# VHH binders against EKC/KEOPS complex subunit cgi121 (cgi121): the designs that were tried, part 41

Target 1, 174 residues: EKC/KEOPS complex subunit cgi121 (cgi121), of Schizosaccharomyces pombe (q9p7j3)
Amino acid sequence: MILPLFPETQVHVFVYENVSNCAAIHEQLISQNPIYDYAFLDAATILYKKQVYSAIIRALEDRRDEQMKTKTIHSEVILSLSPKTEISSAFRQFSMTKKSKNIVVVKIDSKLTEEEEFERLDKLVEGNRVEFSDEELQKLIDFKVLKKNYKLDPSTLENPLASILSSIALRGYS

## First folded at step 20 (VHH)

Design qq2 (from qp13 with S30E)
Fold by OpenDDE, look of step 20:
Structure qq2 (fold): chain B 174 residues (1-174), chain A 123 residues (1-123)
Amino acid sequence: as target 1 above (174 residues)
Amino acid sequence: QVQLVESGGGLVQAGGSLRLSCAASGFTFEDHHMAWFRRAPGKEREFVAAIAYTGRYTFYTDSVKGRFTISRDHAKNTVSLQMNSLRPEDTAVYYCAATYAWDYYTERAYEHWGQGTRVTVSA
């Protein structure tokens, strides 16, 4: 996938449900295994494709402007999902945990086609790939977590997309 | 209330050893990665060492590799830094820090910080 604002950067996003080895993946992440150079997100925290894209774009903008707050572009994606500026909080809110069952995986700067990247990633993730769509994400979301992460109230819950995108875009400006 | 309290600092001669300790309270210690940072006179704070929440993985800045060892004790909620073969350039205030993120080398990734303990290494 190519983003219009970043035509030189290839991005892939994958969704897995019923992942049995999140604990093992998490172990690799905390060990800093370079084979796991992805952003592993808890699908329970993701409701929209645009939420993911917005975070990716924010991260890419930060990199472009040499204003990254984290060490890696993938960590920056995790940070960019959060309305908070604290990296630790962002990871707590949005990153895959050892207890996760459904995940969204983001790869930035891929040199592979989507299919090739999938084949590579499929060796790491033991679960069922589903379509990256609002429909599928909606099946995996935990609204309690979503409401907590973005401080959604009854007035914003009717259409949380705008609130979510605003939170991402305006992080650090409140 | 979150607290990180460092101890073990002091004056030591070059080639000597010190063991720093950090006592953590007020947060879920077993879920947090722990690290040591240091700030030398006239310099910015820099990463020294980190240990994953499992205790199975450790990370070090190049200048301390082979000399420093970070460890943690889950039963006591402590993290330690064994410093051997100390050099004058190791002189600094050493800070204990905690984070949920595995961005170990990034100072701003750490959400909890101690007040620091001073280490002075004489020539």
Scores: ipSAE 0.914, ipTM 0.949, lowest interface PAE 0.5, mean pLDDT 96
Fold by ESMFold2, fold request of step 21:
Structure qq2 (fold): chain B 174 residues (1-174), chain A 123 residues (1-123)
Amino acid sequence: as target 1 above (174 residues)
Amino acid sequence: QVQLVESGGGLVQAGGSLRLSCAASGFTFEDHHMAWFRRAPGKEREFVAAIAYTGRYTFYTDSVKGRFTISRDHAKNTVSLQMNSLRPEDTAVYYCAATYAWDYYTERAYEHWGQGTRVTVSA
């Protein structure tokens, strides 16, 4: 996928359920293995496609403006999901952990078609790919986690998208 | 109350050795990557070395590679920096830091910081 404001940047997003090797993937991430250069997110924290796209757009804007806070664009996506400015907390709240069961995987700056990138990623992830859609994400979300991460109250939980996107947009301004 | 307490700093002649230690409390040490940063007089704080929470992976800035060794002791909740072949340019206040993020080189990624221990290396 090509985002209109970033015409030279190809982005792919994949969703996997019932992943059995998150501990092994985590080991590769902390070792800085370049084969694993993706953003691995816990699907329990992601309710909407727009949540992921908004984080990607903010990360790309910060890169364009030379205002990235993290080492890689994929780490910047993780930070950009957070309503807070602390990198360590963003990783704790949104990144895949050793205990995760379902994940969302983001690749930015891909030189591959979606199918080619999937074939590469499928060698790394032991799980079942599902569609990146609001319908599938709703099956994987943990609303208790979502509420905590974005400080949603009962009235907001009925239509949480605007509150979540506002939290992403207002990070550091209030 | 989170605390990181550095010790082992002091005055040493060029070519000498020094071992820094950092005692951690008030957070889950087993989940955190640990690092040493340093701030030389008049300069910004810079990355020196990091060790992943498992102890299996270490990372160093180029200027200290081969001379400094980072290690951690999960039983004592400590991280150490063995500094050999010290040079005057190693003179700095050394800070212990902790993060959950595997963004080892980025100062902003570290959520817990010690107060620092001064190392002075004379020519």
Scores: ipSAE 0.803, ipTM 0.911, lowest interface PAE 0.8, mean pLDDT 92
Fold by OpenDDE, fold request of step 21:
Structure qq2 (fold): chain B 174 residues (1-174), chain A 123 residues (1-123)
Amino acid sequence: as target 1 above (174 residues)
Amino acid sequence: QVQLVESGGGLVQAGGSLRLSCAASGFTFEDHHMAWFRRAPGKEREFVAAIAYTGRYTFYTDSVKGRFTISRDHAKNTVSLQMNSLRPEDTAVYYCAATYAWDYYTERAYEHWGQGTRVTVSA
């Protein structure tokens, strides 16, 4: 996938459900294994495609502007999902944990086709790939977590997407 | 509530050794990566070493590799930095830090910090 604002950057997003080896994946992440150079997100925290896209775009903008707060673009994606400025908090809120069951995986700067990237990633993730869609994400979301992460209240829950996107966009400005 | 308390700093001659210790409290130590940073006089704070929450992975800045060893004790909620073959350029205030993020080298990733312990290495 090519983002209009960043035509030079190829991005792929994959969704897996019923992942059995999140602990193993997490181990690789904390070990800094370069083979796992992805943003591994807990699907329980993701409700919309646009949420992910917004975070990706923000991360890419940060990189473009040489204002990344994290070491890697994928960590920046994780940070960009958060309404908070704290990196540690963002990881706590949105990153895949060893206890995760469903995940969203983001690849930035892919040199492969989506299918090729999938084949590579599929070797790392033991789960069932599902479509990256609002419909599928909706099945995986934990609304309690979502509400907590974005401090959604009854009024903002009337339009969660707008609230989430606003939170992402206005991080550090609230 | 959160507290990181460093100890073990002091004056040591070049070639000597020190063991820094950091006692952590007020947060979930077992799921946090721990690190040591240092700030030398007139310089910015820099990464020294980090250890994953599991204790199975350690990371070091190049200048301390082979000389410094970071370790952690989950039972005691402590992280330590064994510093051997100390050099004058190791003179700094050493800070203990904690993060949930595996962005080990990024200072801003760390959400908890100690007040630091001074290490002075004389020539």
Scores: ipSAE 0.926, ipTM 0.955, lowest interface PAE 0.5, mean pLDDT 96
Fold by ESMFold2, look of step 20:
Structure qq2 (fold): chain B 174 residues (1-174), chain A 123 residues (1-123)
Amino acid sequence: as target 1 above (174 residues)
Amino acid sequence: QVQLVESGGGLVQAGGSLRLSCAASGFTFEDHHMAWFRRAPGKEREFVAAIAYTGRYTFYTDSVKGRFTISRDHAKNTVSLQMNSLRPEDTAVYYCAATYAWDYYTERAYEHWGQGTRVTVSA
């Protein structure tokens, strides 16, 4: 997806399935290791490419407008996935955990091509890269988790996209 | 009901020491990072120290490095701040706080807060 208001901001998104070292990655995140400066998301919480791009756009808008609430743009992406403004809850709901099996990884402000960034990331993640696509994300989602995170009722679970995107776009305006 | 209860504050002369303690209850202590913040008179609340939920990583604001030590005890659900070589500039109300997010320095990241304990350091 093209980010017209942010044409100088290079973004890469990767999806990994069957990741065997999420506990080790999580240890690096809590230690603040700068090599791991990405947004590591639990794929069980992500159903659509547009969900991720909407969170990225919201984070970049907040940075542009000097309204970021978190320390880094990657932590701001994690917050931006949430329908609420509570940073701790957003991390709990959307970030990769020690027990995650599949992940979505976001790099913002990359100075590398997609394949160059992949080469660096692949040294950190022990898993199988798959395409960042709605088809692949659908295979990895946990609908019970999605319903809980966005407070979706059973009638909206068949086509939840509009509800999710509204939650991301309208956070902080209600 | 979530509670963070600080203790150990008081009056101490410059160069002295105090140990603050914070007892946690009503939430899963074992998955939360813990921190101390402080508010000096007329100033905004500022980060002092944090410790990751595992106890393996600690973080400090520059002005307290080498003088303050944060620690946690998972069996007692407590976090402590050993404050040595105290200076009058350390005078503040000290607050215990908890977060799941590893955004340690950001006040807004902390979801649970204590009521604070006062530390006064006399010149």
Scores: ipSAE 0.810, ipTM 0.919, lowest interface PAE 0.8, mean pLDDT 92
Fold by ESMFold2, fold request of step 21:
Structure qq2 (fold): chain B 174 residues (1-174), chain A 123 residues (1-123)
Amino acid sequence: as target 1 above (174 residues)
Amino acid sequence: QVQLVESGGGLVQAGGSLRLSCAASGFTFEDHHMAWFRRAPGKEREFVAAIAYTGRYTFYTDSVKGRFTISRDHAKNTVSLQMNSLRPEDTAVYYCAATYAWDYYTERAYEHWGQGTRVTVSA
């Protein structure tokens, strides 16, 4: 995606279902292997494309403004999904775990085409790539987790997009 | 009640050794990465060492590599810092900390902190 404020920043987003090696990927993340420099998100926490784009935009704005709280732009995306500013809780709530089954993977500052980045990522992830779309994300979401992460009441769960995006955009102002 | 309680600090001669210990309670120790930070007089708190929740990966600031060893004991819910070949510049209050995030070097990433234990290394 081309972001108006970030015209030279190439971003790719991939979705995988039925991932069999999340434990192995998690091991590489905690070891700080630079080959795994992506944001690996648990798809059970992601309902909308705009949820991911809003977190990416917020992370890039914070980097531009020298306000990043985490070491990498990819960890900043994980933080940016959270309505709160606590890094540890954001990782707990949104990142892929060793027991995750479906994931959303974000690459920021890519020097590669989408196909080239996919070829690299596909060597790391043992699963089935699906379209990054609201339709596919809806199949993978856990609504109980979504409700908890964003403190949605029952009336908001019918159309939670505005509440979620507001939480991401207003983080740190309330 | 989350608690991290450091112990083992004290006065030691340069070239000597100390072993710090941190007892953890009130949270799931087994899913948290653990770290030691230190604050020297008049300075900001700085990262010293971290160990991943599995115990398999350790990370150190450059000035302590080869001299300090971080370890953890899941049965006793403790993390330890073996400090060898101590130097006067290692003088600081040492803090134990815990995080779920694998952002090991970032102080802000740590959600649980101990009160600290003072280490003084005399020339």
Scores: ipSAE 0.805, ipTM 0.917, lowest interface PAE 0.8, mean pLDDT 92
Fold by OpenDDE, fold request of step 21:
Structure qq2 (fold): chain B 174 residues (1-174), chain A 123 residues (1-123)
Amino acid sequence: as target 1 above (174 residues)
Amino acid sequence: QVQLVESGGGLVQAGGSLRLSCAASGFTFEDHHMAWFRRAPGKEREFVAAIAYTGRYTFYTDSVKGRFTISRDHAKNTVSLQMNSLRPEDTAVYYCAATYAWDYYTERAYEHWGQGTRVTVSA
């Protein structure tokens, strides 16, 4: 996938359900295995495609402007999902854990087609790929976690997307 | 209350050794990666070493590889830095830090910090 504002950057997003080896994946991440150079997100924290895209775009903008807060673009994506400025908190809130069951995987700067990237990633993830869509994401979301992460209340829950996007966009502004 | 308390700093001659220790409390130590940073006189704080929360993986800045060893004790909630073959350029205030993120080299990633312990290496 090519983002309109970043035509030279190819991005792929994959969703997996019923992943059995999240603990193993997590181990590779903390070991800094370059083969696992993705943003591994807990699907329980993701409700919309636009939520993911907004985080990706923000991360890419930060990189473009040489204002990344994290070491890698994928870590920046994780940070960009968070309404908080603290990197550690963002990881705690949104990153895949060893106990995760469903995940969203983001690849930035891919040199492969979507299918080729999938084939590579499929060797790493033991689960079922599902469509990256709002319909599929809403089946995997934990609303309790979502509400907590974005401090959603009955008023903001009337339009969760707007609230989430605002939180992402206005991170660091008070 | 979160606390990271460093100890073990002091004056040592070049070629000597020191062992720094950091005692952690007030947070889930078992879930956090631990690191040492240092700030030399007139310089910015820089990464020295990190250890994953499992203790199975360690990371070092190039200038200390082979000389420094980071370790952790889960039973005591401590992280240590064994510093051997010390050099004058190792002179700095050494800080213990903790993070949930596996972004080990990024200072900003660390949410908890100690007050630091001074290490002075004389020529």
Scores: ipSAE 0.925, ipTM 0.955, lowest interface PAE 0.5, mean pLDDT 96

Design qq4 (from qp13 with H32N)
Fold by OpenDDE, fold request of step 21:
Structure qq4 (fold): chain B 174 residues (1-174), chain A 123 residues (1-123)
Amino acid sequence: as target 1 above (174 residues)
Amino acid sequence: QVQLVESGGGLVQAGGSLRLSCAASGFTFSDNHMAWFRRAPGKEREFVAAIAYTGRYTFYTDSVKGRFTISRDHAKNTVSLQMNSLRPEDTAVYYCAATYAWDYYTERAYEHWGQGTRVTVSA
């Protein structure tokens, strides 16, 4: 996928459910294995496609402006999902854990087609790929976690997308 | 209350050795990656070494590779930095830090910091 604002950057997003090897993947991430150069997100924290894309766009904007807060673009995506400015907190909130069962995987700067990237990633993830859609994400979300991460209340829950996007966009602004 | 307390700093001659220690409390030590940073006089703080929360992976800045060794003791909630073959350019205040994020080289990723311990290496 090519984002209109970043035509030179190819992005792929994949969703996996019933992943059995998240602990193994996590081990590779903490070891800094370059083969696992993705943003691995806990699907329990993701409700909308636009949530993911907003984080991606923000990360890309930060990179464009040479204002990344993290070392890698994928870590920047994780940070960009968070309404908090603390990197460690963002990872706690949104990154895949050893106990995760469903995940969203983001690849930025891919040199492969979506299908080729999928084939590569499918060798790393032991789970079932599902469509990257609001419908599928809605099945995987933990609303308790979502509400906590974005401090959603009864009023903001009437339009959670707007609240989430605002939180992402206005991170660091008070 | 979160605390990281460094110790072991001091004055040492070039070629000498020091062992820094950091005692952690007030947070889940076993879930955090630990690191050492240092700030030399007139310079910005820089990454020195990190160790994953499992203790199975370590990372070093190039200038200390082969000379410094980072380790951790989960039973004691401590992280250590064995510094051998010290050089004058290693002179700095050394800080212990903790993070949940596997962004080891990024200073901003670390949410807990010690007050630092001074290491002075004389020529």
Scores: ipSAE 0.927, ipTM 0.956, lowest interface PAE 0.5, mean pLDDT 96
Fold by ESMFold2, fold request of step 21:
Structure qq4 (fold): chain B 174 residues (1-174), chain A 123 residues (1-123)
Amino acid sequence: as target 1 above (174 residues)
Amino acid sequence: QVQLVESGGGLVQAGGSLRLSCAASGFTFSDNHMAWFRRAPGKEREFVAAIAYTGRYTFYTDSVKGRFTISRDHAKNTVSLQMNSLRPEDTAVYYCAATYAWDYYTERAYEHWGQGTRVTVSA
């Protein structure tokens, strides 16, 4: 996938359900294993495709403008999902954990086709790939987690997209 | 109240050794990565060493590799920095810090900080 603002940057997004080895993947992430250079997100925190795209765009804009706060573009995606500026909290709220069951995986700056990247990723993740779509994401979301992460009030919970996207776009300007 | 309390700083001669300790309270020590940063006179605070929450992975800035060893003790909620073969350029205030993020080298990633302990290495 190519984003209009970043035509030279290839991005792939994968969704897995019923992942049995999140603890093993997490171990590799904390060890800084370069084979696992992806953003591994907990699908319980992701309701919309646009939520993920907005975080990717924010991370790429910050890289372009030399304003990245984290070490890698993938860790910057994790931060960019957060309405707050604290890196530690963003990782706690949005990253895959040892106890996660469903995940969203982002690869930025891929030199591979989607199928080639999938074949590489599928060697790392023990789970079932599903479509990256709002329909599938809605089956995996935890609305209590979503409400907490974005401080959503009851009036916005039916269609929270605008509030979520505003949080991602405006972080650091308030 | 979250507290990180460093101890073990002091004056030591070049070539000597010193062990810093950091006692942690008021947060979940067992799911936090721990690090030491230092600020030398007239310089910005810089990364020294980090240890993952499991204790299995450690990371060091190049200038201290082979001389410093970071460790943690889950039973005591402490993190330590064994500093061997000390040099005058190791003179700094040393800070203990904690984060959930595995972005170990990034100062901004650390949400909890101690007040620091002074290490002075004399010729």
Scores: ipSAE 0.797, ipTM 0.912, lowest interface PAE 0.8, mean pLDDT 92
Fold by ESMFold2, fold request of step 21:
Parts: structure tokens; sequence; C-alpha cells
Structure qq4 (fold): chain B 174 residues (1-174), chain A 123 residues (1-123)
């Protein structure tokens, strides 16, 4: 997919459920294996497609403006999901862990079609691909985690999307 | 209360060795990657070495590869930097740091920092 603000940047987002090898993937991430250059997110933290796209857009804006805080565009997506500017906390809160069961995987600057990128990713992830949709994401979210990560109160829980997007857009002002 | 306490700094002749140690407390050591950074006189703080929370993966800036060895001791909650074949350009304040993020080279990724220990390498 191509985002209107970044017409030369191809982005793919995949969702996997029932992933059996998150511990192995995590080992590859901490070893800095370049084959695993994706953003691996814990699906328990993601409720909306717009949540992911907003983080991608924020990361791309920061790259364009030479304001990136992390080493890679994919690590910048992880930071961009967070309402705070702290890189360590963002990784702790949003990244796939050894114990994750469902994941959202983001590839930015892909030179492949969605199906070609899926072919490569499918060699790395042992799980079931599902549609990247609000319907599927709603099945995988942990609302307790979402509430904690974005500090949602009862008035916000009726429409958490606006509060979440505001947190992503306004990071650094609170 | 998070604390990282460095020790082992001092004055050493070029070609010599020093071992720095960092004692960690007040956070989950077993979940954190550890690193050493240094600040030379008149320069910005720079990455030196990192070790993943498991101890299995280490990373070094190019100028110290083959001379410095980072290690960690899970039982003692310590990280160490063995510095061999020291050069005058290694003169700096050395800082111990911790992060959960596997963004090892990025200073800003580290959320916990020690006070630093001074290393002076004389010609």
Amino acid sequence: as target 1 above (174 residues)
Amino acid sequence: QVQLVESGGGLVQAGGSLRLSCAASGFTFSDNHMAWFRRAPGKEREFVAAIAYTGRYTFYTDSVKGRFTISRDHAKNTVSLQMNSLRPEDTAVYYCAATYAWDYYTERAYEHWGQGTRVTVSA
C-alpha cells in the first residue's frame, strides 16, 4: 500500500494469530539479524488499523524531517505508537515479546508486492495470517493492555480511537 | 530506586589494561540490555559496547573491537568492560547504561544511566 503523504514509500502490514515461534523471532531481533528488519508488534496492543497507520505516518514524517530518534524506520514505528517519548518504554509496551501469541508486522520501504513480501515473512513466522482489519484486530486486542498503554479513563473508553490518535500525534508535548 | 554504580576507573599507561564494573539495582536487570558509553574531553558521549539481556550477543564500536570485552553476571547484577591495549584516545568518562530496547547503538534508547567513572590513558 501507498500512503498519500508518502507516495514513493510502499508499506505492508500483516497480522498473524496463534504464532508458535515468537521466542525464536525475539532471539533474532535481539541478535540484530537483518532478515528480521520489520516492526514486530504485539497484537494485544493494537485495536485499529488507523492506530498502526498513524504510527507509520509519524515515523515517516520524523524521517523526512531528520528527526528520527531510533536506529531504523521500523524501530521508529514502535516508538511512534507510544504516547511518550521514551524508547525503552515504547519497546516494552508495544513490541512482540517471547510470550506473544498474536502479532502485527509492519514493513516499510518494501520493494515487493504484498504477496511477495508475505512469501518472505511467512518463512519467518509460524502462525496463521489473518486480514489486517478492525474486525480481526478487535478479536486479538487486550483491552486492559490498551487502557494501560494509553491511560484511557471511562469517558475515553466510549471512543478510544480519538484519544489514541491524539496521543500518537501529540507525543512530546505532554 | 534505580541505580547504576560504576567502578574501576583510573590512570593507566598506554598499552595497559583496566576492568570497569557496573553494579545494577532498582530495576529488572534480567530484562535489560546493558551498555557502556564514553565521553572524551571536548566530545559528545558515544557508544562503546553493548550486551543483550541474555548475555549471548555483544556489540562494539569499531575503534574498540578486539581490545574491549563486555560481559554480564546475572547472579551479581553486574556488567563489566575489560579494556585491553589501551590508547590515549580511550581517555574518557565511561558510563554504564540500561535499556529494554534492542536499539543498542542509540544513546537515547537508554533510560538508566550511571554517574560515570574516569579513565585516563597516559602516553
Scores: ipSAE 0.822, ipTM 0.921, lowest interface PAE 0.8, mean pLDDT 92
Fold by OpenDDE, look of step 20:
Structure qq4 (fold): chain B 174 residues (1-174), chain A 123 residues (1-123)
Amino acid sequence: as target 1 above (174 residues)
Amino acid sequence: QVQLVESGGGLVQAGGSLRLSCAASGFTFSDNHMAWFRRAPGKEREFVAAIAYTGRYTFYTDSVKGRFTISRDHAKNTVSLQMNSLRPEDTAVYYCAATYAWDYYTERAYEHWGQGTRVTVSA
């Protein structure tokens, strides 16, 4: 897909459930294998599509403005999901772990079509692809983790999206 | 309380060797990547080497490749930097750092830092 504000940047997002090889994927990530040049997110931490898009946009804006805090755009996406400015914390909060079962995978600067990218990624991920939708994400979310990551309280839980987006947008301004 | 305590620095002649050590406490050592950074006089702090939490992968800045070796001991919660064939340009304060993120080369990715140990290499 193409984001209106970034027409020159192709972005793809995929959701996998019941992934059996997260530990193996994680191993490749820590080894810095370039074949795994994606942002691998724990789906338990993602509630909305707009949450992911907001983080992607934030990361792209940071890159555009030469204000990236991380080395790669994909790491910047992970950072951008967090209300915290600390990279280590952001990874701990949102990045896929060895124990993850469901994941959201983001590709920035793709040179492939969505289908081609999927075929490529499908060779790396052993799980079931599901639709990237709020409906599917809501099935995978861990609300305890979500509440912790964004410090949601009963009042903000009425509209968690607004709180999440605010946290992403205003990171570093509080 | 998180602590990273470096040791092993000192004065050495060019071509010599030093072994730096960093003792970690106050956090889960086994799930953190460890790194060494250095700051030379008048220069910014720069990445030297990192080792994944598993100890299976290491990363180096180009200028130290083949000369420096980073390692870690999970039993002792220590990370070490073996520095061989030292050069005057290696003179710096060397810092130990820890991070959960695998953004190894990024200074700000590291959550915990030691106070540093001074390494001086004479010509």
Scores: ipSAE 0.915, ipTM 0.949, lowest interface PAE 0.5, mean pLDDT 96
Fold by ESMFold2, look of step 20:
Structure qq4 (fold): chain B 174 residues (1-174), chain A 123 residues (1-123)
Amino acid sequence: as target 1 above (174 residues)
Amino acid sequence: QVQLVESGGGLVQAGGSLRLSCAASGFTFSDNHMAWFRRAPGKEREFVAAIAYTGRYTFYTDSVKGRFTISRDHAKNTVSLQMNSLRPEDTAVYYCAATYAWDYYTERAYEHWGQGTRVTVSA
């Protein structure tokens, strides 16, 4: 995909369910293996496509404006999902862990088509690809985790999307 | 209460060795990556070395590669920095730090910090 504000930046987002090798992938991430240069997110924390797109856009804006806080654009996506500026907490809350079952995978600055990137990623992830859609994401979300991560209360349950998106957009200004 | 307590600093001649130690408590040591940073007088704090929470992966700034070795001991909840072939430019206050994020080189990724131990390397 091409985001309107970033026409030179190719982005791909994949969703996998029933992933059996998250522990192995996690090992590669902590080793800094460049083959695994993606943002691996725990799908239990992602309810909407717009949540992911908003984090990607925020990360790209921060890169453009020389305001990145983390080392890579993919780690910046992880931070950008968080309502807080603390990198360690963002990773703890949103990144895939050894125990994750379903994941969302983001590739920014891809030089490959979506299907070419999928072919590469499919060699790394042992799971079933599903569509990146609100319908599929809502099957994989853990609402208790979502409420905790964004501090959602009864008044925000009516419009959780708006509260989540404002948290992503307003970090650092509020 | 989270605590990181460094020890082992001191004065040493160039070419000599020191071992720094950091005792950790009040957080889950076993799921945190550990690092050493240093601050020379009048300069910004800089990354020295990190070790993944498993102990299997280590990372170093270029100027210390081959001279410094970071290690961790899960049984004792400690991280150590063996510093060999010390140079005057290694003179600094050395800080122990912890993070969950595998963004090892980034100072602001580190959530917990010690108070530091001073290392002085004389020519």
Scores: ipSAE 0.801, ipTM 0.918, lowest interface PAE 0.8, mean pLDDT 92
Fold by OpenDDE, fold request of step 21:
Structure qq4 (fold): chain B 174 residues (1-174), chain A 123 residues (1-123)
Amino acid sequence: as target 1 above (174 residues)
Amino acid sequence: QVQLVESGGGLVQAGGSLRLSCAASGFTFSDNHMAWFRRAPGKEREFVAAIAYTGRYTFYTDSVKGRFTISRDHAKNTVSLQMNSLRPEDTAVYYCAATYAWDYYTERAYEHWGQGTRVTVSA
């Protein structure tokens, strides 16, 4: 996928459910294995495609402006999902954990087609790929976690997407 | 309350050794990566070493590789830095830090910090 604002940057997003090896994947991440150069997110924290895209765009903008707060673009995506400025908090809020069952995987700067990237990633993830859609994400979301992460209340829950996007966009400006 | 308390600093001659220790409390030590940073006189704070929460993976800045060893003790909630073959350029205040994020080299990733312990290496 090509983002209009970043036509030279290819991005792929994959969703997996019933992943059995999240602990093993997590181990590779903390070991800094370059084969696992993705943003691994807990699907329980993701409700919308636009939420993911917004975070990706934010991360890419930070990189463009040489304002990245993290070392890697994928870590920046994780940070960008959070309304908080603290990197550690963002990871706690949104990153895949050893106990995760459903995940969203983001690849930035892919040199492969979506299908090729999937074939590569499929060797790393032991789970069932599902469509990257609001419908599928909605099946995997933990609303309690979502509400907590973005401090959603009855008023903002009327339009949670707007609230989430605002939180992402305005991080650090409150 | 979160607390990181460094110890073990001091004056040592070039070629000598020191062992720094950091005692952690007030947070879940077992799920945090630990690191040492240092700030030399007139310089910015820089990454020295990190160790994953499992203790199985360690990371070092190039200038200390082969000389420094980071380790952790989960039973005691401590992280240590064995510094061998010390050089005058290792002179700095050394800080212990903790993070949940596997962004080991990024200072900003660390949410808990100690007050530091001074290491002085004389020529």
Scores: ipSAE 0.927, ipTM 0.956, lowest interface PAE 0.5, mean pLDDT 96

